# Designs tried in a protein design chat: VHH binders against q9p7j3. Part 160

Target 1, 174 residues: q9p7j3
Amino acid sequence: MILPLFPETQVHVFVYENVSNCAAIHEQLISQNPIYDYAFLDAATILYKKQVYSAIIRALEDRRDEQMKTKTIHSEVILSLSPKTEISSAFRQFSMTKKSKNIVVVKIDSKLTEEEEFERLDKLVEGNRVEFSDEELQKLIDFKVLKKNYKLDPSTLENPLASILSSIALRGYS
Short names: E, the ipSAE of ESMFold2; O, the ipSAE of OpenDDE; V2, 0.75 times the mean of E and O plus 0.25 times the DockQ between their complexes.

## First folded at step 11 (VHH)

Design z9 (framework vhh_5j56_2)
Fold by ESMFold2-Fast, scan of step 11:
Order: sequence, then C-alpha cells, then structure tokens
Structure z9 (fold): chain B 174 residues (1-174), chain A 125 residues (1-125)
Amino acid sequence: as target 1 above (174 residues)
Amino acid sequence: QVQLVESGGGLVQPGGSLRLSCVASGFTEFTFDDYAIGWFRQAPGKEREGLSSITSSRGDSTSYSDSVKGRFTISRDNAKNTVYLQMNSLKPEDTAVYYCAAGWQLSYPRDFDYWGQGTQVTVSS
C-alpha cells in the first residue's frame, strides 16, 4: 500500500479469520520475539479500512515529527487507534488476546514484498486469510466492543465512521 | 493512576545480597496481572539501564541484561501486587538508584509508562 503523504513507506495490512493459535502468538509477543514485530489487532475492534489507515498515518506523522509516545512504529499504530494517550489502555482496547478468533496484522517498513510477508505470516498464523476490505471487516466486528472503545451512543451507530476518525484525530486533546 | 513504590535498598559490602520489592496500587480498569514489571537503575553521570523484566501471572517470561544475568533474579507475587529483584554477588558497579516500572505486557518492544520513585543501593566496603 502507498500512502500519499508517505509514498516511500511500505505498509501491509493482513486479515485472518478463524485463527486457532492466538494463545501461541500471544506467548511470542510477551516474550518479545523479534519475528513477531507487527501490530496484532483484534478484528473485533476494527470496522473500516479507513480506521486502520488513519491510525497508521497518525503514527507515521508522529514518527516524522519525532513525537512518538511509544518505542516502535507498530506500538504507535495501536496507541493511535485509541482516543486516549495511555499506552496500556490502547493495548487493552485494540490488541489481540489469547481468546481472539480474528485478527488484523499491520507491518510497516517491511524489507519483504507483500507476497513474501504473506508467506511469512501464514507460517505464524493458523487461520484463513481474507481480503482487507470494509466488507470482510464488517463480518468480524463486535459492535459492543466498538461502542465501548469509542464511547459511541445509539444515534452514532448509523454512521460511526466520522466519529471513529474524529476520535483518532483528537487523541491527545481530550 | 497506577502507583509503584520500591523498597529494600541500602548499603551492602561487595559480594553481598539484597532483595528489592516493588508494590503496585491504583488499579481501576486493569489489574496487576495485566502489567509487565521491569527493573531499571541509574548511577550518577550514567544513562538509565534496563536490568530485568517479568510478564504474566505465571512469571515464566523473564529477561535479564548481560550485566546482571546469573546474579539477579526477578519474581512476582500477584496476590500481593508485588515484584521482587533478588540481587546476589553485588559489585561496586551495581551502586545506583533502582527503579521499577510497569507497562502493558504486549507492548513490543516493552514500553513502560508508570515509574516508581526509586530506592538507593550502595555497594562499598
């Protein structure tokens, strides 16, 4: 993927459904195995492609401006999804858990092509790859989780995109 | 809201031992088990150095810096919201203020966003 404001930055986003080894992946993340240097998100928290892209763009802007709050770009993506600035809260809200069944995986600054990253991730993730599209994401979202993470009321649920993107953009000002 | 308090520092002779404790409180939305705890130190005129970390309630994912590997042991007691650092075979070079820090266990590399005030360890004869 090519981002207009960051055309030199390699960005890959992968979606897996029916993942059977989330507990094993979780253990690798706790151990800080460098092979797992990705942003592993619970798909229950992601409704739109634009939600992920907005978080990526904000993370890249913060890196460009030397204003990152976390140590890595992948952690910064997870933080940027949250309307709050507390790192622990953001991971709790958006990161995968041992019980996750569907995940969204973000890789930034890969030295590999998208196809090579797919081959690598398919060895790490025991699940079915699906297209990174609004249609596929809407099959995996948990609206109860989404409402809690972005503090959505019933009137906002008809068109939550604008509210979600505003929450991401206003992180650090609330 | 998360608060960390270190204790157990003091004066010890080279070759001696100390056990530091880090007690955590102030949990509202998360529990102690959700956090990785790390030990750091800073000596006068030196940068802060990471020493050891421990994750999960099982306490089976630990790491150590090369300077303390084999001499220091980290452990946790989740029922007491406490992490310990057992320091053996202490050297004059271990003299520093020791800090504990808490961060979310899945942050990679581990990011610590809550810090204690520190406890002084002095190794001299």
Scores: ipSAE 0.107, ipTM 0.525, lowest interface PAE 5.4, mean pLDDT 85

## First folded at step 13 (VHH)

Design ba1 (framework vhh_5j56_2; at its last look DockQ between E and O 0.39; V2 from the best seeds 0.00; counts 0 for: pae E 5.5 > 2)
Fold by ESMFold2, look of step 13:
Structure ba1 (fold): chain B 174 residues (1-174), chain A 125 residues (1-125)
Amino acid sequence: as target 1 above (174 residues)
Amino acid sequence: QVQLVESGGGLVQPGGSLRLSCVASGFTEFTFDEYAIGWFRQAPGKEREGLSSITSSRGDYTSYSDSVKGRFTISRDNAKNTVYLQMNSLKPEDTAVYYCAAGWELSYPRDFDYWGQGTQVTVSS
């Protein structure tokens, strides 16, 4: 996909359910293996496509403006999902863990078509690909985690999208 | 909330050894083995510097700054929620307050959001 504000940047987003090898992927991420240069997110933290796109846009804006806090665009996406500026807490709350069951995977600056990127990623992830859609994401979300990550009250849970997107957009402007 | 308590500091002669301990508590949703632990120090009038860190994944992957590599050893006992810093061949320039810190293991770059209060190490010739 091409975002209108960033026409030079190809982005792919994949969703996997029933992933059996998150512990192995975790080891590769710790060693900074360049084959695994993706943002691996825990799907339990993602309810909307717009949540992911907003984080991608924020990360790309920070890269454009030379305001990135992390070393790669993919780590910056993970930070950008957070309503707060602390890197460790953002990763703790949104990144895939060794115990994750379902994941959302983001590739930015891809030189491959979606099909080619999928073929590469499918060799790394042992799970079942599902559509990147709000319908599929809502099957994988953990609302207790979502509420905690974004400090949602029962009143904001009726329309959580606006609250979530505000948190992403306003991060750092306190 | 994760809390960290350092101990084992004190006065030692040059060439001597000390072993610092960092005991972690206060885990609620996550366990000690999901955190990286780092050791830092700050001497009077100097900026705080990172010395060493250790993760639980990959068999306790460790890293060291050039200033302590070969002299200091970090280790971890997850059953006791404890990280150690064995400090050998101590020099007067190692005099500082030593801190441990905890952060999420996958943070990239390495970042820490829980800090101990520190323990004084003094190397006097």
Scores: ipSAE 0.137, ipTM 0.611, lowest interface PAE 5.5, mean pLDDT 88
Fold by OpenDDE, look of step 13:
Structure ba1 (fold): chain B 174 residues (1-174), chain A 125 residues (1-125)
Amino acid sequence: as target 1 above (174 residues)
Amino acid sequence: QVQLVESGGGLVQPGGSLRLSCVASGFTEFTFDEYAIGWFRQAPGKEREGLSSITSSRGDYTSYSDSVKGRFTISRDNAKNTVYLQMNSLKPEDTAVYYCAAGWELSYPRDFDYWGQGTQVTVSS
């Protein structure tokens, strides 16, 4: 897909459930295998498409403005999901773990079509692809984790999306 | 916040050995075993370079730069919140300030949020 604010940057987002090889993927990430140049997110931490898109947009803006805090655009996406400024905290909060079962995978700067990228990624991820939608994400979310990550309380639960987006947008400005 | 304290540096003759220690403390959100630990060094007038890193037992992985491979060995003791760098066959070129760094093991690429103050290693005859 193409984001309106970044027409020259192709972005793909995939959702996998029942992934059996997250531990293996994790090892590849630890070893910094360039084949795994994606943002691997724990789906348990993602509730909305707009949450992911907001993080992507912020990461792209940071790159545009030469203010990235991490080394890669994909790591910047992970950071951008977090209300915290610490990279490790962001990864702890949102990154896929060895024990993850469901994941959201983001690819930025893809030169492939969505289908081609899927075929490439499908060789790396052993799970079943589901639709990238709020409905499917809602099935995979852990609300306890979400509430913790964004410090959601009863007063903000009325509109969690607004709170999440504000947290993403205002990170570092509190 | 997490604090790292290096020790074990000093003056040694070429061919000698040193064992550096990095002790971590101040854990709040994370436990020690969730951190990847890396050793870096910076010599006067040179850029900081990565030497070695080790992940937790969750994903055992060690790495070494070509400059130290076969001579340096990284290890960790999670019970002591300590990571070690055994340096053998030291050369004058190894003279530098050695830093310990810590970051979440899942960070990709590996980024380190916490750094020690450094310990001086001098290799000279």
Scores: ipSAE 0.296, ipTM 0.653, lowest interface PAE 1.6, mean pLDDT 92
ESMFold2 (binder alone), look of step 13: mean pLDDT 83; pTM 0.841

Design ba10 (framework vhh_5j56_2; at its last look DockQ between E and O 0.39; V2 from the best seeds 0.00; counts 0 for: pae E 4.3 > 2)
Fold by ESMFold2, look of step 13:
Structure ba10 (fold): chain B 174 residues (1-174), chain A 125 residues (1-125)
Amino acid sequence: as target 1 above (174 residues)
Amino acid sequence: QVQLVESGGGLVQPGGSLRLSCVASGFTEFTFDDYAIGWFRQAPGKEREGLSSITSSRGDFTSYSDSVKGRFTISRDNAKNTVYLQMNSLKPEDTAVYYCAAGWELSYPRDFDYWGQGTQVTVSS
């Protein structure tokens, strides 16, 4: 997929449900194995496609402006989902854990088509791919986790998109 | 919130040994084994420096700074929510306040957001 503000940067996003090997993937991420150079997110924390795209855009803007706080663009996406600036807190809130069941996987700077990237990723993830869509994400979200991560009150839970996107865009300005 | 308490500091002669302990508590959503633990120290008038860290997931991974590699050993006991720093061959330049810290173990780069109050280690004749 092509982001209008970053036309030279190819991005792919995949969603997997019923993932059985998150603990094994977790070990590879701790080892910093370059084969696993993706952002692995817990789908329980993601309600909207725009949530993911806004974090990707923020990470790419920070890379362009030499303002990245983390070492890879994929770790920067994880940080960018958070309303706060602390790296450890952002990873705790949004990253896949060894107990995760459903995940969202982001690849930035891909040199592959979506299908080719899927073929590589599918060898790493033991689960069922589903469409990256608001409809599928809605089935996988944990609203208790979403409310906590973004400090949503009852009135914003009806349509929390604007509040979430503001948190991503305004991180670090107050 | 997560709370860390160091113990085991004290006065030792050069060449001596100490074992520091870091006991963690206050977990609400997650458990001790989701956190990497690091040891740091700060001597008077100097910046805090990282010494060692250890993860918890299958097959503990450890790291050491060059200043302590070969002399210090980090280990953890997840059943006791405790991380240890075994310090051997102590030198006067090891004199400092020693801190343990906890951070999410997948953080990249390694980052720590919970800190102990510190324990004094003094190496002197």
Scores: ipSAE 0.261, ipTM 0.672, lowest interface PAE 4.3, mean pLDDT 88
Fold by OpenDDE, look of step 13:
Structure ba10 (fold): chain B 174 residues (1-174), chain A 125 residues (1-125)
Amino acid sequence: as target 1 above (174 residues)
Amino acid sequence: QVQLVESGGGLVQPGGSLRLSCVASGFTEFTFDDYAIGWFRQAPGKEREGLSSITSSRGDFTSYSDSVKGRFTISRDNAKNTVYLQMNSLKPEDTAVYYCAAGWELSYPRDFDYWGQGTQVTVSS
């Protein structure tokens, strides 16, 4: 996938359900295994494709502007999902955990086709790939977690996407 | 916000030992066991370097830099919100300000958001 604002940057997003080896993936991330250079998100925290895209775009903008707060573009994506400025908070809120069952995986700066990237990633993730769509994400979301992460209230629940995107865009400007 | 306070530094002779402590406080949304803890040091005129880290989930994953491997041991006591760095066989080149830092264990690479003020360790005859 090519984003219009970043035509030279290839991005791939994958969704896995019923992942059995999140703990193993977690260990690889802790050990900083380069093979696992992805953004691993807990699908329970993601409601919209645009939420993910917004975070990716912000991360890419931060990189372009040399304003990244994290060391890697993938960690910056995770940070960009959060309304909070703390990296640890962002990861706690949105990153895959050992107990995660469903995940969203983001790859930035891929030199491979989507299919080729999937083949590589499929060797790392033991789960079922599903479509990256709002419909599938809606099946995996935990609304309690979502509401907490973005401090959604009855007034903002009428249009949660707008609130989420605003939170992402305005992080650090409150 | 989370605060870290190092202690246990001081003057020691070569070959001696010190045990540093890092006490964390100020937790609101998260608890101590949500954080990986790392020890760093910075000597005069040198860049800050990572020495050791310990994860939070099980506390069974530790890492050490080559410079301290076999001499330093990191451990944690979640009940006391404390991480320790046992330093044995100290050398003059270990002289530095030692810092503890806290971050989420899943950060890739590991990023630390909270830092202590540091404690001076001087190894000299």
Scores: ipSAE 0.240, ipTM 0.614, lowest interface PAE 1.6, mean pLDDT 92
ESMFold2 (binder alone), look of step 13: mean pLDDT 80; pTM 0.817

Design ba11 (framework vhh_5j56_2; at its last look DockQ between E and O 0.38; V2 from the best seeds 0.00; counts 0 for: pae E 3.5 > 2)
Fold by OpenDDE, look of step 13:
Structure ba11 (fold): chain B 174 residues (1-174), chain A 125 residues (1-125)
Amino acid sequence: as target 1 above (174 residues)
Amino acid sequence: QVQLVESGGGLVQPGGSLRLSCVASGFTEFTFDDYAIGWFRQAPGKEREGLSSITSSRGDWTSYSDSVKGRFTISRDNAKNTVYLQMNSLKPEDTAVYYCAAGWELSYPRDFDYWGQGTQVTVSS
């Protein structure tokens, strides 16, 4: 996938359900294994495709502007999902945990086709790939977690996407 | 916000031992056991270097830099919100300000949001 604002950057997003080896993946991330150079998100925290895209765009903009707060573009994607400025908070809120069952995986700066990237990633993730769509994401979301992460209330729940996107875009500007 | 306070530093002779403590406080949404804790040091004129880290994964996974392997041991007591660094067989080269840092264990590369003010360790005859 190519984003219009970043035509030179290829991005791939994958969704896995019923992942059995999140703990193993978690260990590889902790050990900073370069083979696991992805952003691993907990699907329970993601409701919209646009939520993920907005975070990716925010991260890419930060990189472009040399304003990244984290060391890698993938960690910046995780940070960009959060309305909070603290990296630890962002990871706690949105990153895959060792107990996660469903995940969203983001690859930035891919040199491979989507199919090739999938084959590579499929060796790392033991789960079922599902479509990256709002329909599939809403099956995996934990609304309690979502509400907490973005401080959604009855007034903002009428249009949660707008609230989420605003939170992502305006982080650090409140 | 989370605060870290180091203690236990001081002056020791070569071959001596020290035990540093890092006490964390100020937790609100998260608890101590949600954080990975790392020890760092910075000697005069040198860059800060990572020494050891401990997570809550797999019963507290630990890591060490080559410079301290076999001599330093990191451990944690979640009931006390404290991480320890046992330093044995100290050398003059170990002289530095030692810092404790806290970050989410899943961050990669490892990023730390909270840092202590540091404690001076001096190894000299």
Scores: ipSAE 0.022, ipTM 0.382, lowest interface PAE 3.5, mean pLDDT 91
Fold by ESMFold2, look of step 13:
Structure ba11 (fold): chain B 174 residues (1-174), chain A 125 residues (1-125)
Amino acid sequence: as target 1 above (174 residues)
Amino acid sequence: QVQLVESGGGLVQPGGSLRLSCVASGFTEFTFDDYAIGWFRQAPGKEREGLSSITSSRGDWTSYSDSVKGRFTISRDNAKNTVYLQMNSLKPEDTAVYYCAAGWELSYPRDFDYWGQGTQVTVSS
């Protein structure tokens, strides 16, 4: 994937449904196993492709400007999805959990083609890859969780994209 | 909301031992085993310092600061929603208010957003 502001940074995003081994992946993440250096997100929290891209862009901007709050670019993506600045809260809200069923997986600074990265990731995730698209994401979202994470009211639930993107872009400034 | 209550503090002679308990409650959407628990202390006029932390994932990953390594042992009992800090070979420099804190287990780096009220530990002859 090509982000115009970061043309030298290769990014891949994958979506898996019906994942059976999130607890095993969780153990590897706790152990800081470098093979699992991805951002693993709970798909129940992701409604739009732009939501993920906005978080990636915010994380890359913070890295460029030496403003990162977390230790890796992938952990920074997780923080960047949150309207809040607290790391623990952001991970609780957006990260894959032991009980997650569907996930969005982000790789930044990949040295591999999309297909090569997929082959590596597919050894780690026991689930079915689906397209990274708004259509597929809508099938996996939990609107109760989305409303809670971004404090959406009935008017913003009708068109939540602008509210969500504002929360990501303005974190720490409002 | 998650609430943490420390207990087990008090007066002790140098070289003595205490065991602190941190009991957690108020879980709604998640459970105690989704949280890492840390122990901190703050002496008068000093900044709060981290002492130890423990996760609940397979293997119960623990860490210790250099100031307490070898003397303090953290452990957890998820069935009782409780984390302990066993403090041995206590020194006057260990005198402080001791706090437990909880944060999302997967947070990287470790971060804590729920805090107890603290329990006083005083080491003096």
Scores: ipSAE 0.311, ipTM 0.703, lowest interface PAE 3.5, mean pLDDT 88
ESMFold2 (binder alone), look of step 13: mean pLDDT 80; pTM 0.818

Design ba12 (framework vhh_5j56_2; at its last look DockQ between E and O 0.42; V2 from the best seeds 0.00; counts 0 for: pae E 8.5 > 2)
Fold by OpenDDE, look of step 13:
Structure ba12 (fold): chain B 174 residues (1-174), chain A 125 residues (1-125)
Amino acid sequence: as target 1 above (174 residues)
Amino acid sequence: QVQLVESGGGLVQPGGSLRLSCVASGFTEYTFDEYAIGWFRQAPGKEREGLSSITSSRGDYTSYSDSVKGRFTISRDNAKNTVYLQMNSLKPEDTAVYYCAAGWELTYPRDFDYWGQGTQVTVSS
């Protein structure tokens, strides 16, 4: 996938359900194994495709502007999902954990086709790939977590996407 | 919020040993085993220095600074919400306030956002 604002940057997003080896993946991430150079998100925290895309765009903009707050573009995606500026808070809110069951995986700067990237990633993730769609994400979301992460209230629940996108876009401006 | 309390500090002679403990509490949504725990120290007039860190027991990953490798050992007991720092072969240069810190175990870079009040360690003849 190519984003219009970043035509030279290839991005892939995958969704896995019923992942059995999140703990093992997490250990590899802790050790900074370069084979695991992805953003691993907890699907329980993701409701919309646009939420993920917004975070990716924000991260890419930060990189472009040399304003990244984290070490890697993938960690910046995780940070960018959060309305908070604290890295640990953002990771607690959105990153895959050892206890995660469903995940969203983001690859930025891929040199491979989506199919090739999937084959590579499929060797690392023991789970079932599902479509990256709002419909599938809706099946995996934990609304309690979502409400907490973005401080959604009854007034904003009518249009949670707008609130989420605003939170992502305006992080650090309030 | 998460609270950390250090203990075990004190006065020891060069070559002596101490065992520091860091007890964590205040967990609500998250559990102790989801946090990386680190030990830091700050000597008078010096910057805070990272010494060691440990992830959860499901896949223990430990790190040590060069200054303490071979002398200090970090360990954790998740059932007690406690992390330990065994300090052997202590030197006068090890004199400092020792802090325990907690952060999410997966952060880039490592970001500790909860800190204890510290415990004084003095190594002197």
Scores: ipSAE 0.634, ipTM 0.819, lowest interface PAE 0.8, mean pLDDT 94
Fold by ESMFold2, look of step 13:
Structure ba12 (fold): chain B 174 residues (1-174), chain A 125 residues (1-125)
Amino acid sequence: as target 1 above (174 residues)
Amino acid sequence: QVQLVESGGGLVQPGGSLRLSCVASGFTEYTFDEYAIGWFRQAPGKEREGLSSITSSRGDYTSYSDSVKGRFTISRDNAKNTVYLQMNSLKPEDTAVYYCAAGWELTYPRDFDYWGQGTQVTVSS
């Protein structure tokens, strides 16, 4: 996929359920293996497609404006999901962990079609691909985690999406 | 919040050795062994450079910059919340302020949120 404001940037998003090898993937990420150059997110923290796209857009805007806080665009996506600016906190809250069961995987700057990128990713992830859709994401979300990560309260429960998207867009400005 | 305190710096002759310690405290949600710990240095007029790092996820994964590989050894004692940098065969160009830093071990590339105040190492004849 190509975002209108970033026409030279191809983005792919994949969702996997029942992933059995998150510990092995984690080892590769801390070793900085370039084959694993993706953003791996815990699906328990993601309720909406727009949540992911908003974080991608924020990361790309910060790259364009030379305001990135992290060393890669994929780590910047993880930071951009967080309402706070601390890198370690954002990773703890949103990144895949050794204990994750379901994941969302983002590739930015892809030179491949979605199917070609999936073929590469499927060799790395031992799990079942599902559609990147609000319907599938809501089956995988942990609402307790979502409410904690974005400090949702009763006054925002009627439309949590707007509160979440505002947090992503306004990070560092309040 | 997480705090890091370096010690073990000082004045040493070329060819000598020093052992730096970095003691960490203030953990709340995660324990010391879930953090990557790195050593850095900054000499006057130069940019800060990374020297070594260590994680504990599946045993100690270590890395070293070319400038110190073979002379410096990183290690950790998770029971004491401490990381060490053994520095051997010291040279005048190793003179710098040495910092330890901590960050979430899954951050990729590895990145650090918490920094010590630094300890001076001076290698001079």
Scores: ipSAE 0.012, ipTM 0.408, lowest interface PAE 8.5, mean pLDDT 85
ESMFold2 (binder alone), look of step 13: mean pLDDT 82; pTM 0.839

Design ba13 (framework vhh_5j56_2; at its last look DockQ between E and O 0.10; V2 from the best seeds 0.00; counts 0 for: pae E 10.3 > 2, placed apart)
Fold by OpenDDE, look of step 13:
Structure ba13 (fold): chain B 174 residues (1-174), chain A 125 residues (1-125)
Amino acid sequence: as target 1 above (174 residues)
Amino acid sequence: QVQLVESGGGLVQPGGSLRLSCVASGFTEFTFDDYAIGWFRQAPGKEREGLSSISSSRGDYTSYSDSVKGRFTISRDNAKNTVYLQMNSLKPEDTAVYYCAAGWELSYPRDFDYWGQGTQVTVSS
């Protein structure tokens, strides 16, 4: 996938359900295995494709502007999902945990086709790939977690996407 | 800027124990629990070697080098911005300057951005 604002940057997003080895993946991330250079998100925290895209775009903009707060573009994506500025908070809110069952995986700066990247990633993730769509994400979301992460209230729940995107865009400006 | 200060070093006899502390400060936008902490040591005439590391609040991952496994234990207290290294069954070859370091645990490649000044540990009869 190519983003219009970043035509030279290839991005792939994958969704896995019923992942059995999240704990193992988590250990590889902590051990800093370069093979696992992805953004691993807990699908329970993701409701919209645009939510993910918005975070990716912000991360890419931060990189372009040399304003990244984290060491890697993938960690910056995770940070960019959060209305909070603290990295640990963002990761606690949105990152895959050892107990995660469903995940969204983001690859930035891929040199491979989507299919090739999938084949590579499929060796790392023990789960079932599903379509990256709002419909599939809606099946995996935990609304309690979502509401907490973005502090959604009855007034903002009427248009949660707008609220989420605003939170992402305005992080650090409140 | 993040600062690390080691303490707890000193002279100890073989078979003895020491507990090192690493206190972090100077946090602005990020907090102590955003960082993984590692312990390193450097003996005279030798290269610096990694001994142990502990992940941030995201996880409970700990690692140990073979040279200290079973003897050293790393732990952290985020409320005190402190990481500890419990060193048991010390040997003369453990004599070195011990450093703590802080870095983002999910960085690629992994590096530590902040280092303490070091604390001397001497194991001698």
Scores: ipSAE 0.029, ipTM 0.441, lowest interface PAE 3.1, mean pLDDT 91
Fold by ESMFold2, look of step 13:
Structure ba13 (fold): chain B 174 residues (1-174), chain A 125 residues (1-125)
Amino acid sequence: as target 1 above (174 residues)
Amino acid sequence: QVQLVESGGGLVQPGGSLRLSCVASGFTEFTFDDYAIGWFRQAPGKEREGLSSISSSRGDYTSYSDSVKGRFTISRDNAKNTVYLQMNSLKPEDTAVYYCAAGWELSYPRDFDYWGQGTQVTVSS
């Protein structure tokens, strides 16, 4: 995928359910194995495609403007999902953990087609790929976690998208 | 709320040893083994210096600054929510307040969620 504002940047997003090896993937991430250079997100924290796209766009804008706070574009996506500027809090809230069961995986600056990137990623993740769609994401979300992460009140829980997107866009202004 | 408490500081002669402990408590949603732990020190008038860190689970990954490598050893006991810093061959230059800090594993070393209040280590003849 190519975002209109970033036409030279190829992005792929994958969703896996029933992942059995998150602990092994987590070990590779703490070892900084370059084969695992993706953003691995806990799907329990992601309700919308636009949530992910907004975080990717924010990370790419911060890279363009030399305002990145983290080492890599993938870690910057994880930070960009958070309404707060604290890096460790963003990772705690949105990143895949050893205990995760469903994940969203983002690759930015890919030099591969979606099919080729999938073939590579499928060797790393032991789980079932599902479509990156709002319909599939809604099956995997934990609404208690979503409410906590974005401080949603009862009036916004029926249609939380605008509140979530505003939180991502306004990070650093409150 | 999460709290980190250092202990084991004190006065020691050059060449001596101390073992610092960092005990964590107050976790609600996550456990101690979800956090990487780092040790830091700060002498008066100097910037805080990172010394060592240990990974959030199993303790398989450790790191050390050049100033302490070979003399200091970090370890963790997740059953006791405790991280240790064994300090050997102490020098007067090691005199400082020592802090432990806890951070979500992949955000280290840039950001730590929780800090202890520190324990004084004094190395003097």
Scores: ipSAE 0.005, ipTM 0.331, lowest interface PAE 10.3, mean pLDDT 84
ESMFold2 (binder alone), look of step 13: mean pLDDT 80; pTM 0.819

